# Ledger of designs, part 6: VHH binders against F-box associated domain-containing protein sdz-33 (sdz-33)

Target 1, 300 residues: F-box associated domain-containing protein sdz-33 (sdz-33), of Caenorhabditis elegans (q9u232)
Amino acid sequence: MATVPFPILCLPDFVLQKSLKLMGVVEHLCLSILSKNIKQLIATLKGYPKCFSFKFVPFTSLTVVGERFKHFSFRFDIDESSQNANLRSYTDEGTYITLTVPGFTVKHWIEHVAYVLCRNNSIKLVLWEPNIDEVYEIVKDMRTVEVVIVSSEIQSCHLLKLFPSLRYLGVYKAPISAQILTYNLLHLEVKTKVTLNDILISNCSNFSISGNDVSDKELNFFMRSWIKGSNPRLTKFYIRNSLRVRDPYLETVLFQNIDYIETHKKIYWRTFEISRPDGTKADVMWDPLYNSYFNMTVQH

## First folded at step 17 (VHH)

Design v6
Fold by OpenDDE, look of step 21:
Structure v6 (fold): chain B 300 residues (1-300), chain A 118 residues (1-118)
Amino acid sequence: as target 1 above (300 residues)
Amino acid sequence: EVQLLESGGGEVQPGGSLRLSCAASGFYFRDYAISWYRQAPGKQREWVSTIDSGGSTYYAKSVKGRFTISRDNAKNTLYLQMSSLRAEDTAVYYCAADDWGDYEFDYWGQGTLVTVKP
């Protein structure tokens, strides 16, 4: 009889299943490496969320977030000579357990984690300033439901080609191409300079701008354009940290030649309603004192 | 050359009336929202009234019901009819034009002094 190094591997499936249900994610990861059978059993467990978020901080860490699971943080310890990687699972106390598998690269670990924790292929990728091409090589074979990119490297690659399921994009340090702006992104966040033209040609549903000096006249023009039918996909346009003053003149400029109704007047903010001829309405929130932002939300 | 020239200022008794004018030249007046501002001695400049390019009018709470802003696009002139004047209305009144609303007003007049005293 071949000496089985791990007695747990000799248990009947029904016992294993019961035991696995009592174990944590790290244990599942470990056991899944040791046995294909266990790996398959884990994949059939109903306790895992339908979607996981994988946060990639360039090839050094992996964060797994699930709706039904606690936050798991992993870090890769890469051997430069062999390109093998160890996986460090961090605890809330700052300690970590190291998982070592001979021959495993970062890619192998990512694939393994994805397989074990998200077998249904519902993966959300959150990329923070990664080498986009390198990340693509790792995830190209994975079924991805959602991609969030926060990067300054957008101009250096064919982003939409690499990530056809791109929904969220953060651009912090690079200009945005017309191709990206006109794409039907669910969420576009920009922390670099944006022109009025950029705003007008945008086709995203949620457009968030920060660090920009958009004038009230520009906003007026934007709203007028929206009223005329621009960006039918728009659900929200938000500008953070904009300079606004508590001056009625601002309102007059902002809503010049726009029919609007004030719907709410609070101590610190006001809400206005604008409408398209087709009956579509949007709420415009103006807070010049505390938040100093412009927020337009389309009613659906 | 762009110019905004205010006129009509002067001394008036409390309860009196005065009409200010702002003659504009050198830009397409009808497309601009035009505003009146005032600055009293030792105080910051404050907004008084605005008439936008569509003809909608807006007033500061302190002047609402007493002041009336209007414009004549054919004459490129802005007006401010002031009635029931009070001592606190004493200020230099400025005309301002802002086409694109960048809060740095494209054009300012030199101002006209209104003094309300017994």
Scores: ipSAE 0.000, ipTM 0.200, lowest interface PAE 16.1, mean pLDDT 81
Fold by ESMFold2, look of step 21:
Structure v6 (fold): chain B 300 residues (1-300), chain A 118 residues (1-118)
Amino acid sequence: as target 1 above (300 residues)
Amino acid sequence: EVQLLESGGGEVQPGGSLRLSCAASGFYFRDYAISWYRQAPGKQREWVSTIDSGGSTYYAKSVKGRFTISRDNAKNTLYLQMSSLRAEDTAVYYCAADDWGDYEFDYWGQGTLVTVKP
């Protein structure tokens, strides 16, 4: 429903290019569907140098990661019979801009947006359904690097086979499997229940756990196991607990039978260093007033 | 390591005010854009407000004119002054720090609950 005014089309290429650089994602997408010439012109700008993220909530939105902190979300309006799709964006309360191209499906839109806006074809998926085959057919020509599983089920073997470039995985609701835990991920985020054994067998570099209540004794066991060589690829380990006040002098439980050096003491948390026999060190940050987090960073 | 700790939540009546704080450490706070997000029970997390490293402020339409974001770089603290509170503002409020604006905020806080009584 957006159009390019005739006067902008009359500008010299240099001036036209400067005018386009002042426009944002929505304006670029609106212009890009008007003609093949304009589509090509927008594509030469490649104005979004950061990794492009597609957010699927089950085929309900497309998010473009803009410069700075800006994220631009569009909702798909899908005809169930034909699978033709329009993109919709909010411009004001109760109003929408709708982008329509005859015959476009969700796959066509993803390819179009990636072609005109992005320097690379990486994608993030947020999956609300356990069957991923339809999603895969839509995104198979993209490099899927991040997946977040919100559904109550997960097809662990199938997921990992379909997305061999996967580096980031979030599992929010489904039970976590040993196959996922032992996979060599850059980042694993878990908001479903995990056990101490699950932590010990994990093979990811960055492990973030929320929605679990991991005791000081369990963290002590984990740290002693790490000192003995467990979790050899681990670089960052973060646990977010619910806020509650605890005894700030219980550090002796956390570090029992562990040689450590307190490196920094601040008002709200303390920092410690532990070491493996081979000299590998890790920084541990601990909140003595609120049991809101445990954070360990390995010095590699 | 980087830490963000929210505080200042509580119960208020409609039309009331609260001031949220987010204490930050482990990074050079003044170089980051810092944001407030909120999540009502059973809903997706939504953006509320951002203040960039240069001090420019941005607001979601639902809170513009009622909420004011600010930062104190000397204390590494982000604030959200909330006024004219409505029942729809009931949510857990999170702060998040992002050097690049990549939607994948590098760091998140634990959240502080704001309840506006019916």
Scores: ipSAE 0.000, ipTM 0.198, lowest interface PAE 12.3, mean pLDDT 74
Fold by OpenDDE, fold request of step 20:
Structure v6 (fold): chain B 300 residues (1-300), chain A 118 residues (1-118)
Amino acid sequence: as target 1 above (300 residues)
Amino acid sequence: EVQLLESGGGEVQPGGSLRLSCAASGFYFRDYAISWYRQAPGKQREWVSTIDSGGSTYYAKSVKGRFTISRDNAKNTLYLQMSSLRAEDTAVYYCAADDWGDYEFDYWGQGTLVTVKP
């Protein structure tokens, strides 16, 4: 009779379930490696933290946000020669436990953690490295729904092909492609230079632009375009320009040839309401003096 | 006045070690993510490492396992411990500070030259 190396594996499921409920995430991760049955039991545990976010920084870290915004932080120790990786689970105190499974790679770990901690196989990628193909090989079997491109060397044009479930895209340094702009993303965040044309062709629901210098004339044109029916999916348009001193009371350029109602006026920002012919309304918050931002929110 | 001042650069042999420092002044250092960048001759500036305001560290693949980024908030200083230096590590190293965590660097240093040669 093959000596069962772990007595816990011989326990009835109902006993295991009770025991598992008393264990922490690290224990769950460890035990789930030892037994498929336990792995399945863990996945079905009632009250198991719903994963709100699964953030993967390729080759560096994994962060899982659970219920009540509890953060589980992991780091990868990769052996470059074998590509095997250990997983370090960090505590809030800065200590960590190292999990080692022979033959496990980064891919194995992210899939394992996702399975155990997350019911959905969605992943958020933060890309510092320019080699997106290497990252893709790791996450290709997961659903990538969010990508943040920090690297200036990564082109966004291929992202939709790589990640068909993409909903959120951040592009911080690299140029943004027309393909991305015209795609129906839920959220597009751009921190690089954009042109008026880029803005006008955009088809995302939430468009956030920062680190740019979009003029009031350009914003006026955008609003007019919206009033005329451009981007019916738009829910929010936000621009944070570079800090500049402007007259907060000069609205003539911004609202030229636009019917508007001022709804709120404060020292640093003003709120206006604009409307489409179809009755759709949007709130425009304008801060030209301090934060130099433009925020348009379509009313539901 | 905001200032980032890199130091510690120099010539080292392959396999050698070097420690860079970035002294920050004129801003709330502790609230910033601080990064090291480098620019080799004829190449574009590339990201090397980041330490965020919470102390989390990130490394480029090319330097992972060899470089260690750290910060001393009391001294408003960023460090980069470089080990196992290679010829391809030759570059001007810059420190950059990001206030908003959006990886738009508000402040840049003037850089310090690291030369790895036999």
Scores: ipSAE 0.019, ipTM 0.336, lowest interface PAE 6.7, mean pLDDT 85
Fold by ESMFold2, fold request of step 20:
Structure v6 (fold): chain B 300 residues (1-300), chain A 118 residues (1-118)
Amino acid sequence: as target 1 above (300 residues)
Amino acid sequence: EVQLLESGGGEVQPGGSLRLSCAASGFYFRDYAISWYRQAPGKQREWVSTIDSGGSTYYAKSVKGRFTISRDNAKNTLYLQMSSLRAEDTAVYYCAADDWGDYEFDYWGQGTLVTVKP
């Protein structure tokens, strides 16, 4: 085996640790592939902030997020003949910094980055149109806590069975499917078009919608339906309308034919209470100034 | 104030090319994923392409191999190079800043029309 001189690797551990604390995420990753001792030292370095978010786009990229939400993104470069994978970081100048470890596959990189740079084995997946079974084999030893679905073909119960630790499921760039809407999810986030019917058939506990324009009339119908017993699993419902939605009479439209009690009035939000006949109550929060959000939280 | 301003649309013959631009202001463009979407008359808005903060690119099946997304972080500008255009590519094209974790920056432009002749 050829020996390559690494002067920083010859320093006493105390001095080496102080030097490592002065370095950033990319330097840590670069050094971690050169020496088993440095890899271990970086992974166990105390008093150094670890990255708190790990995003994987299968066969395309890794992103870690550090302090102040700084993003560090790496693109996979997979050698077709050997299946070895290199990580490349695209610089602002249009060039790449390449990290190479003989024999490393995509799975090896996932495990290495999580070990060296991250607080835990939690991972966020962004799924365009991968073979989901291949993705599962790569990440099965990680705790998958969030999935963002971009393609409608992936939106099936099979995906949900593969990742039982999910806290959040997002559908960000493709039409939401009825299969996802009706699944018993803890938290569903949608950044694409959602209709009143989609809301009414949903079976999630926490439903967050943004980048949509659900009308005040549709929200009124939803609340009247909820009062009559719709959406029985729903605990929290939040809509952030686009900034171009303007409705000067939201309260009169929103609460038409609904018995309510106004419970709080502040400059930037007002709170109301509505009830089902069985006594179940919900808090509704309204933006009186910009009409930009609707929030409903079901009481116990 | 956040602004996204698309330009570069127009009429083109089948098989032709166009280059779309999206000028962004009012947020830290470098740190966010930026996307192109399109909407044909009477259809729902559909995703076309995304480029993330690290420069990784993603494409819808219908445009892969024909369209190229890029960004210039120094100019806060997103580009879409469109080649081998087909009649089905006729749409209003929008750029959007993706809100992958804070939702405060999920903004849309007013769009630029691309018309591919039959």
Scores: ipSAE 0.005, ipTM 0.262, lowest interface PAE 11.0, mean pLDDT 76

Design v6
Fold by ESMFold2, fold request of step 20:
Structure v6 (fold): chain B 300 residues (1-300), chain A 118 residues (1-118)
Amino acid sequence: as target 1 above (300 residues)
Amino acid sequence: EVQLLESGGGEVQPGGSLRLSCAASGFYFRDYAISWYRQAPGKQREWVSTIDSGGSTYYAKSVKGRFTISRDNAKNTLYLQMSSLRAEDTAVYYCAADDWGDYEFDYWGQGTLVTVKP
């Protein structure tokens, strides 16, 4: 870091605040380590609704999510002997700027970034075979609301006890457990193999499945089970289909023994309505051109 | 809404060239690593090439020296210049955007078919 005095420190607070609102995330972080006054002024600005993604491999990093997918990624350079960490930020010119605070560890940086940039203490974790207890010690003072398990065998009961605020869970390259499937999540995304039974026992509100081949016969059984009362919390069910050469979904198979109304039929998508006996309705649609997705949305 | 739209596929003679494009919208393209993948009939989807937000390029061994990835951040467009094409390059080519920099891409295009004639 340069030792030359930084002239923004000489400005009145109201001018500083106006100038700070014109700056981006990287500038805010750079300035926030210069003085307590500037740190506090930046913290009084309204931050971002979603603040952090803590990614463990191939390197530890933070991502701050701004408006309309404006992402600001930071990577840690960690001294293994002291656990001191420098924070690298990516400039608009494609080079790195390194931020150094004597004695800062990864945990200190997470707390600092949360204080100065975030609207709340919410964090997303992306886990690639970490020691989950060590990760917990780093983030335990944050609200962990989203976890993505990329390639890890973490005990489901332990995960759910460590992160009681968990509302969004992704399970990619790891087996999914019945404990996860039956947990009351707002959103569950699965990129690993699931069975029809796994779908039927799920208790999440929004269920997204990728990388599985789910047949029209299996979807028919699912929809008939839903009509009879299965998946009572489900509001959205989405399948992103495999792209291998396959037969398209057949309307006659999908809706066999189901009363339905076709509400829209176009090249790009077809929409249908099905109902439970109690009057609860759901919209069903898929992509007839590429067969790339299937969607069921429960009407309010 | 995030959209990735591939174009430029078609039929080509062995040894020929094609240039694929991927038009991106609904996100700040400049900050993302963007990749090409391909899937031949009956095979698993395989990685072809990546360009990160800093402009560094990475290639699968099977295409290194024959394919060139590039991006135009002003036009929000990703390119793949393909040369010395072979029969094994026949596939549907997809672009993908990396939301998290972890090589797990959350956004995919619809694909464009490249056929290299026997």
Scores: ipSAE 0.000, ipTM 0.177, lowest interface PAE 12.0, mean pLDDT 75
Fold by OpenDDE, fold request of step 20:
Structure v6 (fold): chain B 300 residues (1-300), chain A 118 residues (1-118)
Amino acid sequence: as target 1 above (300 residues)
Amino acid sequence: EVQLLESGGGEVQPGGSLRLSCAASGFYFRDYAISWYRQAPGKQREWVSTIDSGGSTYYAKSVKGRFTISRDNAKNTLYLQMSSLRAEDTAVYYCAADDWGDYEFDYWGQGTLVTVKP
């Protein structure tokens, strides 16, 4: 009888399931490498945290954020000569356990971690100053539906080609190209300077802008354009500006030549409704003083 | 200026209750997942609870059943109702806001001290 090197692999599935429920992520990662069956069992465990995002610093670290904001921190120890990598799993106390698999690269580890912690192969990538091509080589076999890029620059056309299943895109600090703006994203988050034209040509359903200063006049123009049929796919528009000292109860250029119904007026914010000729309505919440934002939600 | 300001901390006896508040300003509070963290002396900061933009609530195992997180979007305020407090709950409690849920928080408060002692 061939001695199975790991007795746990000989246990019935129902016993394995019970045991696996009592184990941590590190144990799951280890055992899933040893057995396809265990790997599959782990993927089917009830109550196992779903992965929300991979915060990936290329070839350096990986932070996995799961359900209930549970996070797992990993670092890569790469052998430059062979490109093999060990995985260091860090605890909340700052200690770590090193996992070593002969022949494993960063790509292998990311795929493995993704499989164990993400069940549907759909992942969110949070990338810090990445080389997109290098990152793609690592994640090309996974379904990337969300990407957040914190970088001074991005290759817009290339990015969209590399991630055909992209639904959510966050771009921080980098300028946004027309190609990205006109793409039919579900959600676009931008933390950089944008122009009124950028807003008008956008084709995303949810557009969030921060770190900008869009004037009331520009917002007025946007609303007027929307009423006339611009941004037909838009369901939500949000912009956060710098705080301004103003009287929120005064009528401003924001409402010029717009028919609206005020629904709420508070000390620091106002809510009103605007409508398209086709009957489509949008709720607008405007806080020019306390939170310094403009939020428009299209009613469905 | 963006601000998260925690309040409600203080000294309480074991078994007691305390309600923390976090007043937010300078950002669109409604779209953010808001979390409570705590840091005990000599220990690492740890996650306590989160309420996401949809109103779903999440709790650390250590506080489940004892703490209740809630938010009032109209007041831009986050709350943490703490009950059955224990000595191990002693910590500085921080509120943090994250719009992407990627553990890269956009905003942090300065914290409020909770001390549980006889």
Scores: ipSAE 0.007, ipTM 0.211, lowest interface PAE 9.9, mean pLDDT 82

## First folded at step 22 (VHH)

Design y3
Fold by OpenDDE, look of step 24:
Structure y3 (fold): chain B 300 residues (1-300), chain A 122 residues (1-122)
Amino acid sequence: as target 1 above (300 residues)
Amino acid sequence: EVQLVESGGGLVQAGGSLRLSCAASGFYFRDYAVGWYRQAPGKQRVVVASIDSGGSTKYSNSVKGRFTISRDNAKNTVYLQMNSLKPEDTAVYYCAAQDYWPLMGSYEYDYWGQGTQVTVSS
């Protein structure tokens, strides 16, 4: 009697689906290796993220972020003698489970995880090392929609060529180029120095900058320019992690020569409304503690 | 299951100190920004302190210099050291976590604790 090693593989699809919904990501990954049918079923399950993050330090970790599995961290354990890689799944307790498949390389694991956990093979790529070519070889068959550049040695403009589906970009240490700024990104986060001109030429929908790179006078100018029709695609602009102490009278500088309405006044935040002649409105908010020094959100 | 569990609250005299703890589970804590909120009776919930995944801290003006937020990623815990407590600090204190990895587009915190009562007597 051929002992079916895994009885679950014999379940009808509808039962299997119900069972799979009760299982965790590690179980899904394991079962997916055992059965192509199950792999396909899992891939159709709701709740998995649209994309997952690859952190290459180099080629060391994966992070899955989604609705069903908010955070799940993986790392690769590479056997140098066999060139095989094991997948370590980390638990909240700081322990890990190791998944071993004979013959699997890092690339095999990435492909497997991507197929199982991420629909359409969309990925978030975090670049910590400058060897982008090696990274690209691993992810070239995937749809990279988000990239975070941590290394200062990586030129962001090169990424646009490598990743035509790029929608989200974070630049943490590398200089930001005009090519990137003028690209129609959905979201751009820059933690390096940003000038007023950079902001004005930006063509992203959501633009985040950090620090105190832009003065209040410059922000005033930006808002005035926006009112006049600059940055037509912009839906949100905000400055994160400002070290500035908020002055309750800061609006006198920020809103100089701007018609505005204060819509909300609370102890820790204030909201102002500005408008374009065409009727488009934006909320300008100050959050002194967590969110942003300056936040402008275009109303829809 | 995601959980944030606050502890360390209680009754203290004015000028006294308390240390709040918030133990997190069910999510990858180190990638989250975490913060403390408080809500006094009849008042809105307000932010007290926050610490991002990189360790950067922010404080409300009312607690600046008196409160200190810190985190221990190994223990999945965030702390609020409260010194020089005042009666006006009386409130239910809540722990919150927000996904900080890496592009944050949302203002709202993803997870909240049940809260812990802090009462400062005159």
Scores: ipSAE 0.000, ipTM 0.226, lowest interface PAE 13.0, mean pLDDT 79
Fold by ESMFold2, look of step 22:
Structure y3 (fold): chain B 300 residues (1-300), chain A 122 residues (1-122)
Amino acid sequence: as target 1 above (300 residues)
Amino acid sequence: EVQLVESGGGLVQAGGSLRLSCAASGFYFRDYAVGWYRQAPGKQRVVVASIDSGGSTKYSNSVKGRFTISRDNAKNTVYLQMNSLKPEDTAVYYCAAQDYWPLMGSYEYDYWGQGTQVTVSS
């Protein structure tokens, strides 16, 4: 439990507000649990961050992010039987401050932090392994919430029904469906099986895949298709953690029937430029010695 | 199955040294950021050091200059060399690995070890 010296509550309103504006996010959260009047006063201050994140599994945490305050990360200390929770700030040698409100659950903390720090502003929730229905019930009444979901379980129809403006999705176990692939996502990150056909039908702007063995022939087909106009929203395509052993002499396979300009050649990696007929260019990075990754960045 | 297994803990006199190891299996270790945390009796777990997938290191202020984190991607192992140990370093030390999500980032570690006890006598 945080304590605050009582004398600051006795200051004239002008001096009190001036003193509060000199304090950081952690101090504001500490003060906000002491009284309703202080909570309301802090909720009216300008300069609060525009986003924070919440992760469900294996830990539950809150991150407050803003240019002025940078990054502040808190962990919920949850009593599993009661679901009561404290917020803890972690520092170099231990917890620096603990925020305790009797009877508060994680939901109460989300609502409190949103009220105090994000009251009338857009927020971004970064959710790892969420219960989709529970998250929807929390955020459906909030104005302008952007949700980033990273999940081992996906029910595509249900997810998109609840979050029709979803822009960020990470998937590491669930089968990925055509509904998700063709959806207008800004970011899609996948660690499950992805085929050439899945790549070709995708409509996301930034597509990252890991642990997939996409062949050089399949990448060649993808690039030729892109040159002909496929994947028109694609800005970044990134492959990592390939388990396939590649023949280091396969450069001619990768760029077969593709006009390109090699822009950089080093021991560990090479870069190339390819173009659409309309002049749109893409940078391709390829590491032939390790065959560990492939990166394509479109210049829009 | 993902595993992180710590070893190398024990009893040591103040001013002494220990080297902790964390052996990883069941995931592509090279792409993960890994770190060491510690938990003193009656306290919460706190960060000690981290080393990202590119090899960049970060240290808590209490251990800077005394502790060195390193990784050996060929052996799927992360190390914590602890020199000039103090009684305040007594804790259970845990290793953790953060999943690499290049487009969204990860704010928490995805996998944790079981911990290894380090005790520093006065």
Scores: ipSAE 0.017, ipTM 0.243, lowest interface PAE 7.0, mean pLDDT 73

